# VH-VL binders against RecQ-mediated genome instability protein 1 (rmi1), part 44

Target 1, 235 residues: RecQ-mediated genome instability protein 1 (rmi1), of Schizosaccharomyces pombe (q10160)
Amino acid sequence: MNQTTTLSTELTELGVRVQNRWLQSLLDYLAKKHSTGANTTPQLVMQYLVASDIRESTTSEGAAPYIVSEQHNVRIENTMLLQIVRVREIGISIVNQLEYLNDLEELKKLKGQKVIRLVHDESGDEEQNDDDGLTEAQDAVQKGSELKKMCRLILEDSNGQRFWGLERKPIKGIQLSTKLGTKLLVKNVLVRRGVLMLDPNNTTILGGSIEEWDKDYFPKRLIEELKGELSKTKA
Short names: E, the ipSAE of ESMFold2; O, the ipSAE of ESMFold2 at other seeds; V2, 0.75 times the mean of E and O plus 0.25 times the DockQ between their complexes.

## First folded at step 18 (VH-VL; framework fv_polzastobart)

Design k69 (from k47 with light chain A50K; at its last look DockQ between E and O 0.76; V2 from the best seeds 0.71)
Fold by ESMFold2 at other seeds, look of step 18:
Structure k69 (fold): chain C 235 residues (1-235), chain A 123 residues (1-123), chain B 107 residues (1-107)
Amino acid sequence: as target 1 above (235 residues)
Amino acid sequence: QITLKESGPTLVKPTQTLTLTCTFSGFSLSTYGVGVSWIRQPPGKALEWLASIYWDDDKYNNPSLKSRLTVTKDTSKNQVVLTMTNMDPVDTATYYCAREYYGSKGWYAFDIWGQGTLVTVSS
Amino acid sequence: DIQMTQSPSSLSTSVGDRVTITCRASQDIRNYLAWYQQKPGKAPKLLIYKASRLQSGVASRFSGSGSGTDFTFTISSLQPEDVATYFCQQYDSYPYTFGQGTKLEIK
């Protein structure tokens, strides 16, 4: 009848295995904040969990069952809880990605100075032109959409093991702007040559971030990281 | 960058009411686990916690000053306001606002502070 | 109110020396104790939380230990930039209370 045991059971049904020490520390904090002694719900705990570092907050039961990089054509049936360390677009050249990110940075400067409309103005007719001659980066900025073709992720489990994940099919919410530390539930995933093969059917985005990782990252630090990667491909 | 900044008068006469505003950026007081607190430091003396206000509207005042202190927030402006009545020369201090946060690695104490503002109470 | 008592009140030592500062709480505060560094004219900087957890971006030469009522803060090898006042703070119970500080200087 222990509150911690009841909450842990309920969270496990949501796919999350929390460390008792982490949960008790959260309950201590929340008890201080509630005059009535608090009936903490699993939904409230999830709000704190998605902002947490899962190495602190979750148990190894939700981690990868083996060294992922050493596996080929193996299916991980269990549900894993993972956090995103990095996102990379690998279907679009680094040069075009840098153009996109620099254009976004310039747009934010213009909006901050109360200058609006970077898009080209046209007649008010419903018909659309199919080809405007813009680069894919310029087109994404003009339309206000994400630059996206195929992402590769660096993922981390509760044990601190890091491994690659590759989008086989586009997953809504996975793009260059996805916050670092975003939590994912991954189930029934195929591992090929040490890489998780992700798609919308095996991946659920829980959201969240890790503040220490994500602050000041998009787009400025991402630009610097991509420039460094471009220099390596030219060596 | 996550920042806080205190603003308000630097000189106050005895018996007057002090109003200080903490303006912050890089975080929201609507975020679960976030609080903003006021702390003061008299010249050459220890820090003294005054009041706290949290994301869920809970508020706490130092019992030694309870009737003199009011803390409010305006989440849309990223501001927290301290009002302290009946000022006295002993209240001369540097006043800080600071963030308290339950974050990615648990319950931090005051992890980020404003630069502080010196308030002098005299004649 | 929980009183926080620091020892020593001041300390002069040499670059490279190990520095130890203690903090005693008047009642059990479990491990809800923080250590701060404050340089003249500046706001405090959080170094250690929950008695022993190093804050992000803080040098590894700083450490903390203890639980209950007795706590220790250590600088393993003093550097010139560590000249400051150091103080503890409990956040187990309202009102939050601070130690009086330890002024650290280099000979």
Scores: ipSAE 0.688, ipTM 0.848, lowest interface PAE 1.1, mean pLDDT 88
Fold by ESMFold2, look of step 18:
Structure k69 (fold): chain C 235 residues (1-235), chain A 123 residues (1-123), chain B 107 residues (1-107)
Amino acid sequence: as target 1 above (235 residues)
Amino acid sequence: QITLKESGPTLVKPTQTLTLTCTFSGFSLSTYGVGVSWIRQPPGKALEWLASIYWDDDKYNNPSLKSRLTVTKDTSKNQVVLTMTNMDPVDTATYYCAREYYGSKGWYAFDIWGQGTLVTVSS
Amino acid sequence: DIQMTQSPSSLSTSVGDRVTITCRASQDIRNYLAWYQQKPGKAPKLLIYKASRLQSGVASRFSGSGSGTDFTFTISSLQPEDVATYFCQQYDSYPYTFGQGTKLEIK
């Protein structure tokens, strides 16, 4: 059995349906350019795949089986590989989100931008301050945590179909700072009124990004997009 | 925003060693498929590839320059350094650093370039 | 080393005209060929990679074709801002090599 067939089978067992021509091109690059590419593993392929545009790298077997926006109260049992096009926080006002992002930019100016991407949740239990001395945005910045209640995603499959996903329960790793093009495996998901109902049990974050989408996006372009959305609600 | 910038001396004497630093931002040399290369262009002439260094520490030098070239990296500082020994007036050129990237749509060649720095070699 | 030969070395044509530049490699480079635009005093800008793939943010009037040893770069309708020197480059094998360039001017 050849290398591409073996790797493709192994990747399919992980829920990823790679395009044979994409895999062959990657193998050719690795073999010709890098001594470390002589023995390519599924783990190495996954590193390139999570950075890829899945419209190029994966087959329609991992795509949505129908036009998702036209469906309601159905279940997609198979595993889909999707990439995040946009993230929106819908449980917190746009004004508070803008305050949070502006405060992060001011802090980033003082410390450096790499620190912001490395922030993760702490395990401590923190309650809201009842005296109203600190906004949700100020509290998140002070504690070094993400501003989060409930995200709505624009998702894209290997065929380029875009549809909404809504967090039913918080999924760790889904927040305003999530990189555009982040790869998700979604399995056994309910579709309600054309929206995928996501939770930690049906969603696995593989990571990655699409550099062309994500460069210079968080937080500056996100701020501009949110301002535009706010102006529409005031008209 | 992805940028690269070359820095170093603009005038060197024959036989001296040139050291150029490429400082970049908006990407990391720890990213799979990323490399940084040095390319030069003599005034009015074609571009010439000099050396490349990659995320996995592989490095390649133009064999026309044999052992004159050393390329090193400091991933934590986002820097790549070119050292070129025994400079000669024929080495007068604009020196660029550029990114090579295997990205979202495949192998991009040199997708981002620095502005370049002119290095003049004369007495 | 793989020699890259461009033709023509210089071209003067009118706005709106179709521009064609060719690049020949001295040996088979499959489709690992890039095209760059370079304006005076500026660094090269990648336009086309893998012979025919349009780089993100590059205008659709630019295109490339070919494989093996013979490659073509086309501007479908020349614009004033396209005045530049254009280079091909092979990245199939080390050392990477560039064509000598084609200087494009408007009559």
Scores: ipSAE 0.697, ipTM 0.848, lowest interface PAE 1.1, mean pLDDT 88
ESMFold2 (binder alone), look of step 18: mean pLDDT 93; pTM 0.950

Design k70 (from k47 with heavy chain V34M; at its last look DockQ between E and O 0.84; V2 from the best seeds 0.80)
Fold by ESMFold2, look of step 18:
Structure k70 (fold): chain C 235 residues (1-235), chain A 123 residues (1-123), chain B 107 residues (1-107)
Amino acid sequence: as target 1 above (235 residues)
Amino acid sequence: QITLKESGPTLVKPTQTLTLTCTFSGFSLSTYGMGVSWIRQPPGKALEWLASIYWDDDKYNNPSLKSRLTVTKDTSKNQVVLTMTNMDPVDTATYYCAREYYGSKGWYAFDIWGQGTLVTVSS
Amino acid sequence: DIQMTQSPSSLSTSVGDRVTITCRASQDIRNYLAWYQQKPGKAPKLLIYAASRLQSGVASRFSGSGSGTDFTFTISSLQPEDVATYFCQQYDSYPYTFGQGTKLEIK
């Protein structure tokens, strides 16, 4: 009969292990509002949950069962709820990524001046070569597509443990523009050399973000971080 | 960066209606858990909450001033507007808008404030 | 309406000292109590929410405790930049109400 127990059970069926003190504070907040009925649904709770820091909002039952960085060739069969700390494209050079991000910002400025969306026809693009024509970055911006080949993620669980995730097959919604704090449900994932091997079959994107992490991040702070990473590897 | 800024007249005559606009950036009032409130502070005195408006169109007024206050929002402009009727010299105060957010770590109270605007009521 | 009473109304102490300010609510407000710092000519700054939770970017020397009606705000080691007026505020029930403030000065 207890509202928090009922909601916790329902949320666990969705793969989310909520922290009772966080859930109670949300219910207290919602109880003061006219537009919220007395019966809060698990779907409404999820709207707040995906915007939360799971270190506060969830329990260790959804965390990694061991120190991931110390594991080799093991499988985590249980469902984990994780949040994305960082996204990096590792299949495309940092220089090309920086070109993409800078060009994307310039293109967005120009679209703000024109009311009519530009349509890129493929009739003029028979074959592309970065040395002889558009770079991969320039082509992605012109086509309005994401620059993507293979992302590596820094992931965090409810205990604050951070570890790597490698995208072994493209997962729709994982790209440089993915918001920081995006929630993932990860199940039956193989760990190799301390890295989670992610694919569309073991990863569900719940969405969301963490405001404190994501504000003003893409693309400006990402550009700064990539420049710093380039200096360390190139210099 | 998340900011709020109050704008409107700084001098109002008794009986006139005050209209203040809170313009904010770095967040949307369409986000779950987001609210904007008006709080005032007479010179040298305590803060007084006036009104709140939320992402789901809920709004609340301080009962001591309820008939004098109207709060509205324009989510597309990132603006919240306070209208306060029948101004009196006792209403002279600095007027703040502030964000209330149920955010990443819970229910924050007023986590971000505007700089405030002094409104003087005199003939 | 829930009245918030702070003690003391003013306090003068030395750099490095421990500072304690109390706030009493006229009714049970659970833990929905915030503490703000306000410097002259500036807007309040949130330090503590939910009685004891430290806001992001706030120094760890600030802390809060209590529940129900009795709440305490502490600065573990006073710094020169902590000279300000400190306010408690309940957000358990409308109308939200504030304490009268505690003016903190350095001798």
Scores: ipSAE 0.785, ipTM 0.910, lowest interface PAE 0.8, mean pLDDT 89
Fold by ESMFold2 at other seeds, look of step 18:
Structure k70 (fold): chain C 235 residues (1-235), chain A 123 residues (1-123), chain B 107 residues (1-107)
Amino acid sequence: as target 1 above (235 residues)
Amino acid sequence: QITLKESGPTLVKPTQTLTLTCTFSGFSLSTYGMGVSWIRQPPGKALEWLASIYWDDDKYNNPSLKSRLTVTKDTSKNQVVLTMTNMDPVDTATYYCAREYYGSKGWYAFDIWGQGTLVTVSS
Amino acid sequence: DIQMTQSPSSLSTSVGDRVTITCRASQDIRNYLAWYQQKPGKAPKLLIYAASRLQSGVASRFSGSGSGTDFTFTISSLQPEDVATYFCQQYDSYPYTFGQGTKLEIK
């Protein structure tokens, strides 16, 4: 329709090419609602798009231009829209990662009771924090914020092609707790041995998630996956 | 995991007001595309949609019951409340709350349901 | 208000057989039709949305087709655990409305 064409053009200016069928379905849903009516904005569509599976919501124009795993020392100049399937920390041992994640599970119990905030002020740490459950929880939270070295990603494009991405320089927002299905724009990226070489200059995090992938994943299912990976490295 | 659970009285006298609470976990009603609805099923009969309330505060009532129904939400408590006035024996049914979501693969209908609560209207 | 008419009201067939249930809407609902399974004493379970889209975690033997006013639900090879009542529901327009149900039994 005319509205669909106008929105698609505006979304392309934001770097995203949507499938007409998906956009029409969204417009049908929004049209029944009083608060949105007929005046749907590109900004509102983006809120739904970052929560979508891009295999359903976007066209191949934002996908990888070839089979990535078969490429070496090639630059993809095009902007790609990708979604994160998995995140792994590869600069820290799996054993230390499991220790950190188990400490987060212990902190989960304490947050159910009261708010725990990491505070720094000029009065310093006047509170007694030896063998205190809250102090140990605060230390675990502090360790958690520091448990980052280098991530490797499984990425997926709108065609369902999956490939590796390696973080060559730290990208803020990429860590073990990054939601599965998070959307990325990646442009002018070097491919080495079938792997995208990611850094803050070529990667923009749009956010979002895929609920079916991310629900109940961090940290419990991640712990189980890491345990499985650890057992496979015993050979 | 994602769950919904209905709570409230199981026995109500005719003319009284029924108040049911849907408490859910694993999602937030502040999420774009999220809605919670009330549906009832009289014993041995078809399902009947009663009311819906959405993330953006839109709400809708079944016209056949419009003046009797009020639906409200408390997003911070993950709760939706149905109030139904002037109960009658014909309102005896299992009452469900269910989620409606425009999610990752499009417009789902009612994708997750509570277990339901039987409400009997009798003197 | 959109009336949803299911047929048949009940059917009995053998394990391994193909099962077909139809649903007719009193007006065009595009493809906004869902199919639910309900076992005795339990809440409905969503099987299919948007007429033909299989819900996550639902067995591939279930399928749906149709658009407009005429819709079909199919179980390609009936299993013992599929004994239940099946409902269609339109969600194109308020009020949302349900079919009266089809009770499926094994001979």
Scores: ipSAE 0.795, ipTM 0.914, lowest interface PAE 0.8, mean pLDDT 88
ESMFold2 (binder alone), look of step 18: mean pLDDT 93; pTM 0.953

## First folded at step 19 (VH-VL; framework fv_polzastobart)

Design k71 (from k42 with heavy chain W55Y; at its last fold request DockQ between E and O 0.81; V2 from the best seeds 0.79)
Fold by ESMFold2, fold request of step 20:
Structure k71 (fold): chain C 235 residues (1-235), chain A 123 residues (1-123), chain B 107 residues (1-107)
Amino acid sequence: as target 1 above (235 residues)
Amino acid sequence: QITLKESGPTLVKPTQTLTLTCTFSGFSLSTYGVGVSWIRQPPGKALEWLASIYYDDDKYNNPSLKSRLTVTKDTSKNQVVLTMTNMDPVDTATYYCAREYYGSKGWYAFDIWGQGTLVTVSS
Amino acid sequence: DIQMTQSPSSLSTSVGDRVTITCRASQDISNYLAWYQQKPGKAPKLLIYAASRLQSGVASRFSGSGSGTDFTFTISSLQPEDVATYFCQQYDSYPYTFGQGTKLEIK
């Protein structure tokens, strides 16, 4: 057994099937640049993997087994490794989402980086649905929590196939501020009308991002994208 | 927006110690695969790598200058500091800091550079 | 130290021409070779990494090839904004080393 075979086996036990070329390239980099290269662990490899583009780092064994958009009422039993391309809130009006994002920008100007950490770090908390005279956007900003009801995702597998995922129940870590390229493990998921039906029981968030997708995205480019989507609903 | 910016003295006398600070934003030295390096370019000459420091505190100095170079980092301030002792007029150059990154598409070389700062060594 | 030798040292060509610059390493560096563009008074800009991979946001007219010791950088159709000095750099082994540069001009 060599190092790449041992690590590949260990990563497969974690639900991740790495491409041999990608793993060998990473190990060569670690050996040349870091003292940890001689003792590379699966945990260290995972840290690089969650920042990777899975089209390069993982094999088709973790991809969707068929064309998802053509399926209805089918269960995908195997574990898939997917990356988030886009997140959209579909249970709250675009206008209210834009109000929320603009209010966060104003608050950020007054407080600096604390606002970013608060929104990101506490996004997993369950939001109380309460009508005290505030809009949903004003309520989320006042509570220091994420504006969230139900997200729809664009997901991508290692083959580059993109498909929709719909939250059926809130999944902690999935919200408007979720980093693009975030890695998910999805297992035993039902496909309805070409859409993956996601919930906390079939979805595990591994984290990470793809830097070129995510840099300067939240909230500024998201605001621009939402404005463009709002204009498409005009006559 | 990912940026790096060099700061420090632009005029240094021979034998003095040069201290340059690289301040960066849009990334962190706590990110796996991130390193920051110092590179210099004498007027009209090739680039010369000086030192690198990585997220895990691994450090490397150009062996031709090793006894003169110290590189340190302050991750909380997004800063990397180069100290070079016993400056000489031949050390006159533009000094750059640059990011090295193992990212989504693998091992990039120096993918983001600061604008550079000219350091002149003279009496 | 790994010596990086570029050819030619300067080049004058016309808009629309194909430009080829070569870089030779004194030792096998696998594919750990990068190409940079540098305009006067400006910092280098990464164009190509891993010998042949195009950096994000870089125009597709730029390309690279090679492995081991012999590497080639190509501009498929020269544009006016491509006037610059181009450098290769190995990042296989410390110390990282750069070629002396190729100054590209439009005649």
Scores: ipSAE 0.783, ipTM 0.893, lowest interface PAE 0.8, mean pLDDT 88
Fold by ESMFold2 at other seeds, look of step 19:
Structure k71 (fold): chain C 235 residues (1-235), chain A 123 residues (1-123), chain B 107 residues (1-107)
Amino acid sequence: as target 1 above (235 residues)
Amino acid sequence: QITLKESGPTLVKPTQTLTLTCTFSGFSLSTYGVGVSWIRQPPGKALEWLASIYYDDDKYNNPSLKSRLTVTKDTSKNQVVLTMTNMDPVDTATYYCAREYYGSKGWYAFDIWGQGTLVTVSS
Amino acid sequence: DIQMTQSPSSLSTSVGDRVTITCRASQDISNYLAWYQQKPGKAPKLLIYAASRLQSGVASRFSGSGSGTDFTFTISSLQPEDVATYFCQQYDSYPYTFGQGTKLEIK
């Protein structure tokens, strides 16, 4: 058994089907640059894989078995490895999402300025109305939590097929701030009208990102994308 | 935005020790596959690789300068420090730090560079 | 140490022309070869990695080919903003080494 075959078998037990040439390229890099190259573990390979583009790193055996958009009321029993292309909150208005994101950015600016307390002290007789008129966005910022109700994802498999995933129950780690390219294992998922029905029972977050997709995305480019969607959909 | 920036003295005297700091933003040295390197370029001449340090503490020095170079990192500060002893006028160069990354499309070479800092060795 | 021999040392050509620069390694470096552009007073910019792969955000008129010891860099149609010095670099083994550069000018 050579090193690539042994590692591929171990990775398949973890739900990931790697391309042999990608694995060999990684092993060559590790051998040349790192002391751990002689005894590479599947755990180390997984750290590189979650940062990879799965179109290059994984095989079609982990992809969707058919054109997902053409299916209704079918179950994909096999484990798929998918990467997140986009996250959208669909249970909260775009206007409230923009308020939340802008408030986060304003807090960063105020935190970076040494006059935060002086501005508040000069504003006489103001109190925050936490009990009345507080939006979901304002509440999330006040509580230090993510603005979250129900996300819809654009997902991509190893063949480059993109399809929707709908969060039927909240999945911890899926929110507007989730990094683009985050890897998911999805198993035994129901497809309804071309959409994967995701929940915590069928979805495991492996983590990671694709740096080229994610750099400078949250929150600035997300804000711009949401503004564009608002102008087209009257959200 | 991923950036690197070199800082340190711009003038040193012969025999002194040069200490340069690379401060970076938008990535971490705790990320698998990340390394930071120092490269220099004498005026009008070719680039010369000096040293590299990686996320797992593996490090390499150019053998032509081996005993003169020390490279260290402080992951919590997003910094890599180069120390070069016994400076000589021939060491006058622009010093760059640059990132090396095994990322989404495989093994990149030096994909992101700092702006560089000119270090002059003269009395 | 792996020597990188780059040719030509300088080029002067017209806007719109095809530009070809070669790089030869003193030993087999597989495809671990990168090409950089450096404009006066600026840091190098990565254009090509793994001999032939285009870096994100780099114009498609730039390309690279080769493996082993012989490598080629091409600008399909020279633009005025391409005036720069171009370097190859091997990253197969330490020490990493660079070509001497090719200074590209507009006639």
Scores: ipSAE 0.774, ipTM 0.888, lowest interface PAE 0.9, mean pLDDT 89
ESMFold2, look of step 19: ipSAE 0.771; ipTM 0.886
ESMFold2 (binder alone), look of step 19: mean pLDDT 93; pTM 0.949
ESMFold2, fold request of step 20: ipSAE 0.744, 0.748; ipTM 0.874, 0.872
ESMFold2 (binder alone), fold request of step 20: mean pLDDT 93, 93, 92; pTM 0.947, 0.946, 0.948
ESMFold2 at other seeds, fold request of step 20: ipSAE 0.769, 0.769, 0.738; ipTM 0.887, 0.891, 0.875

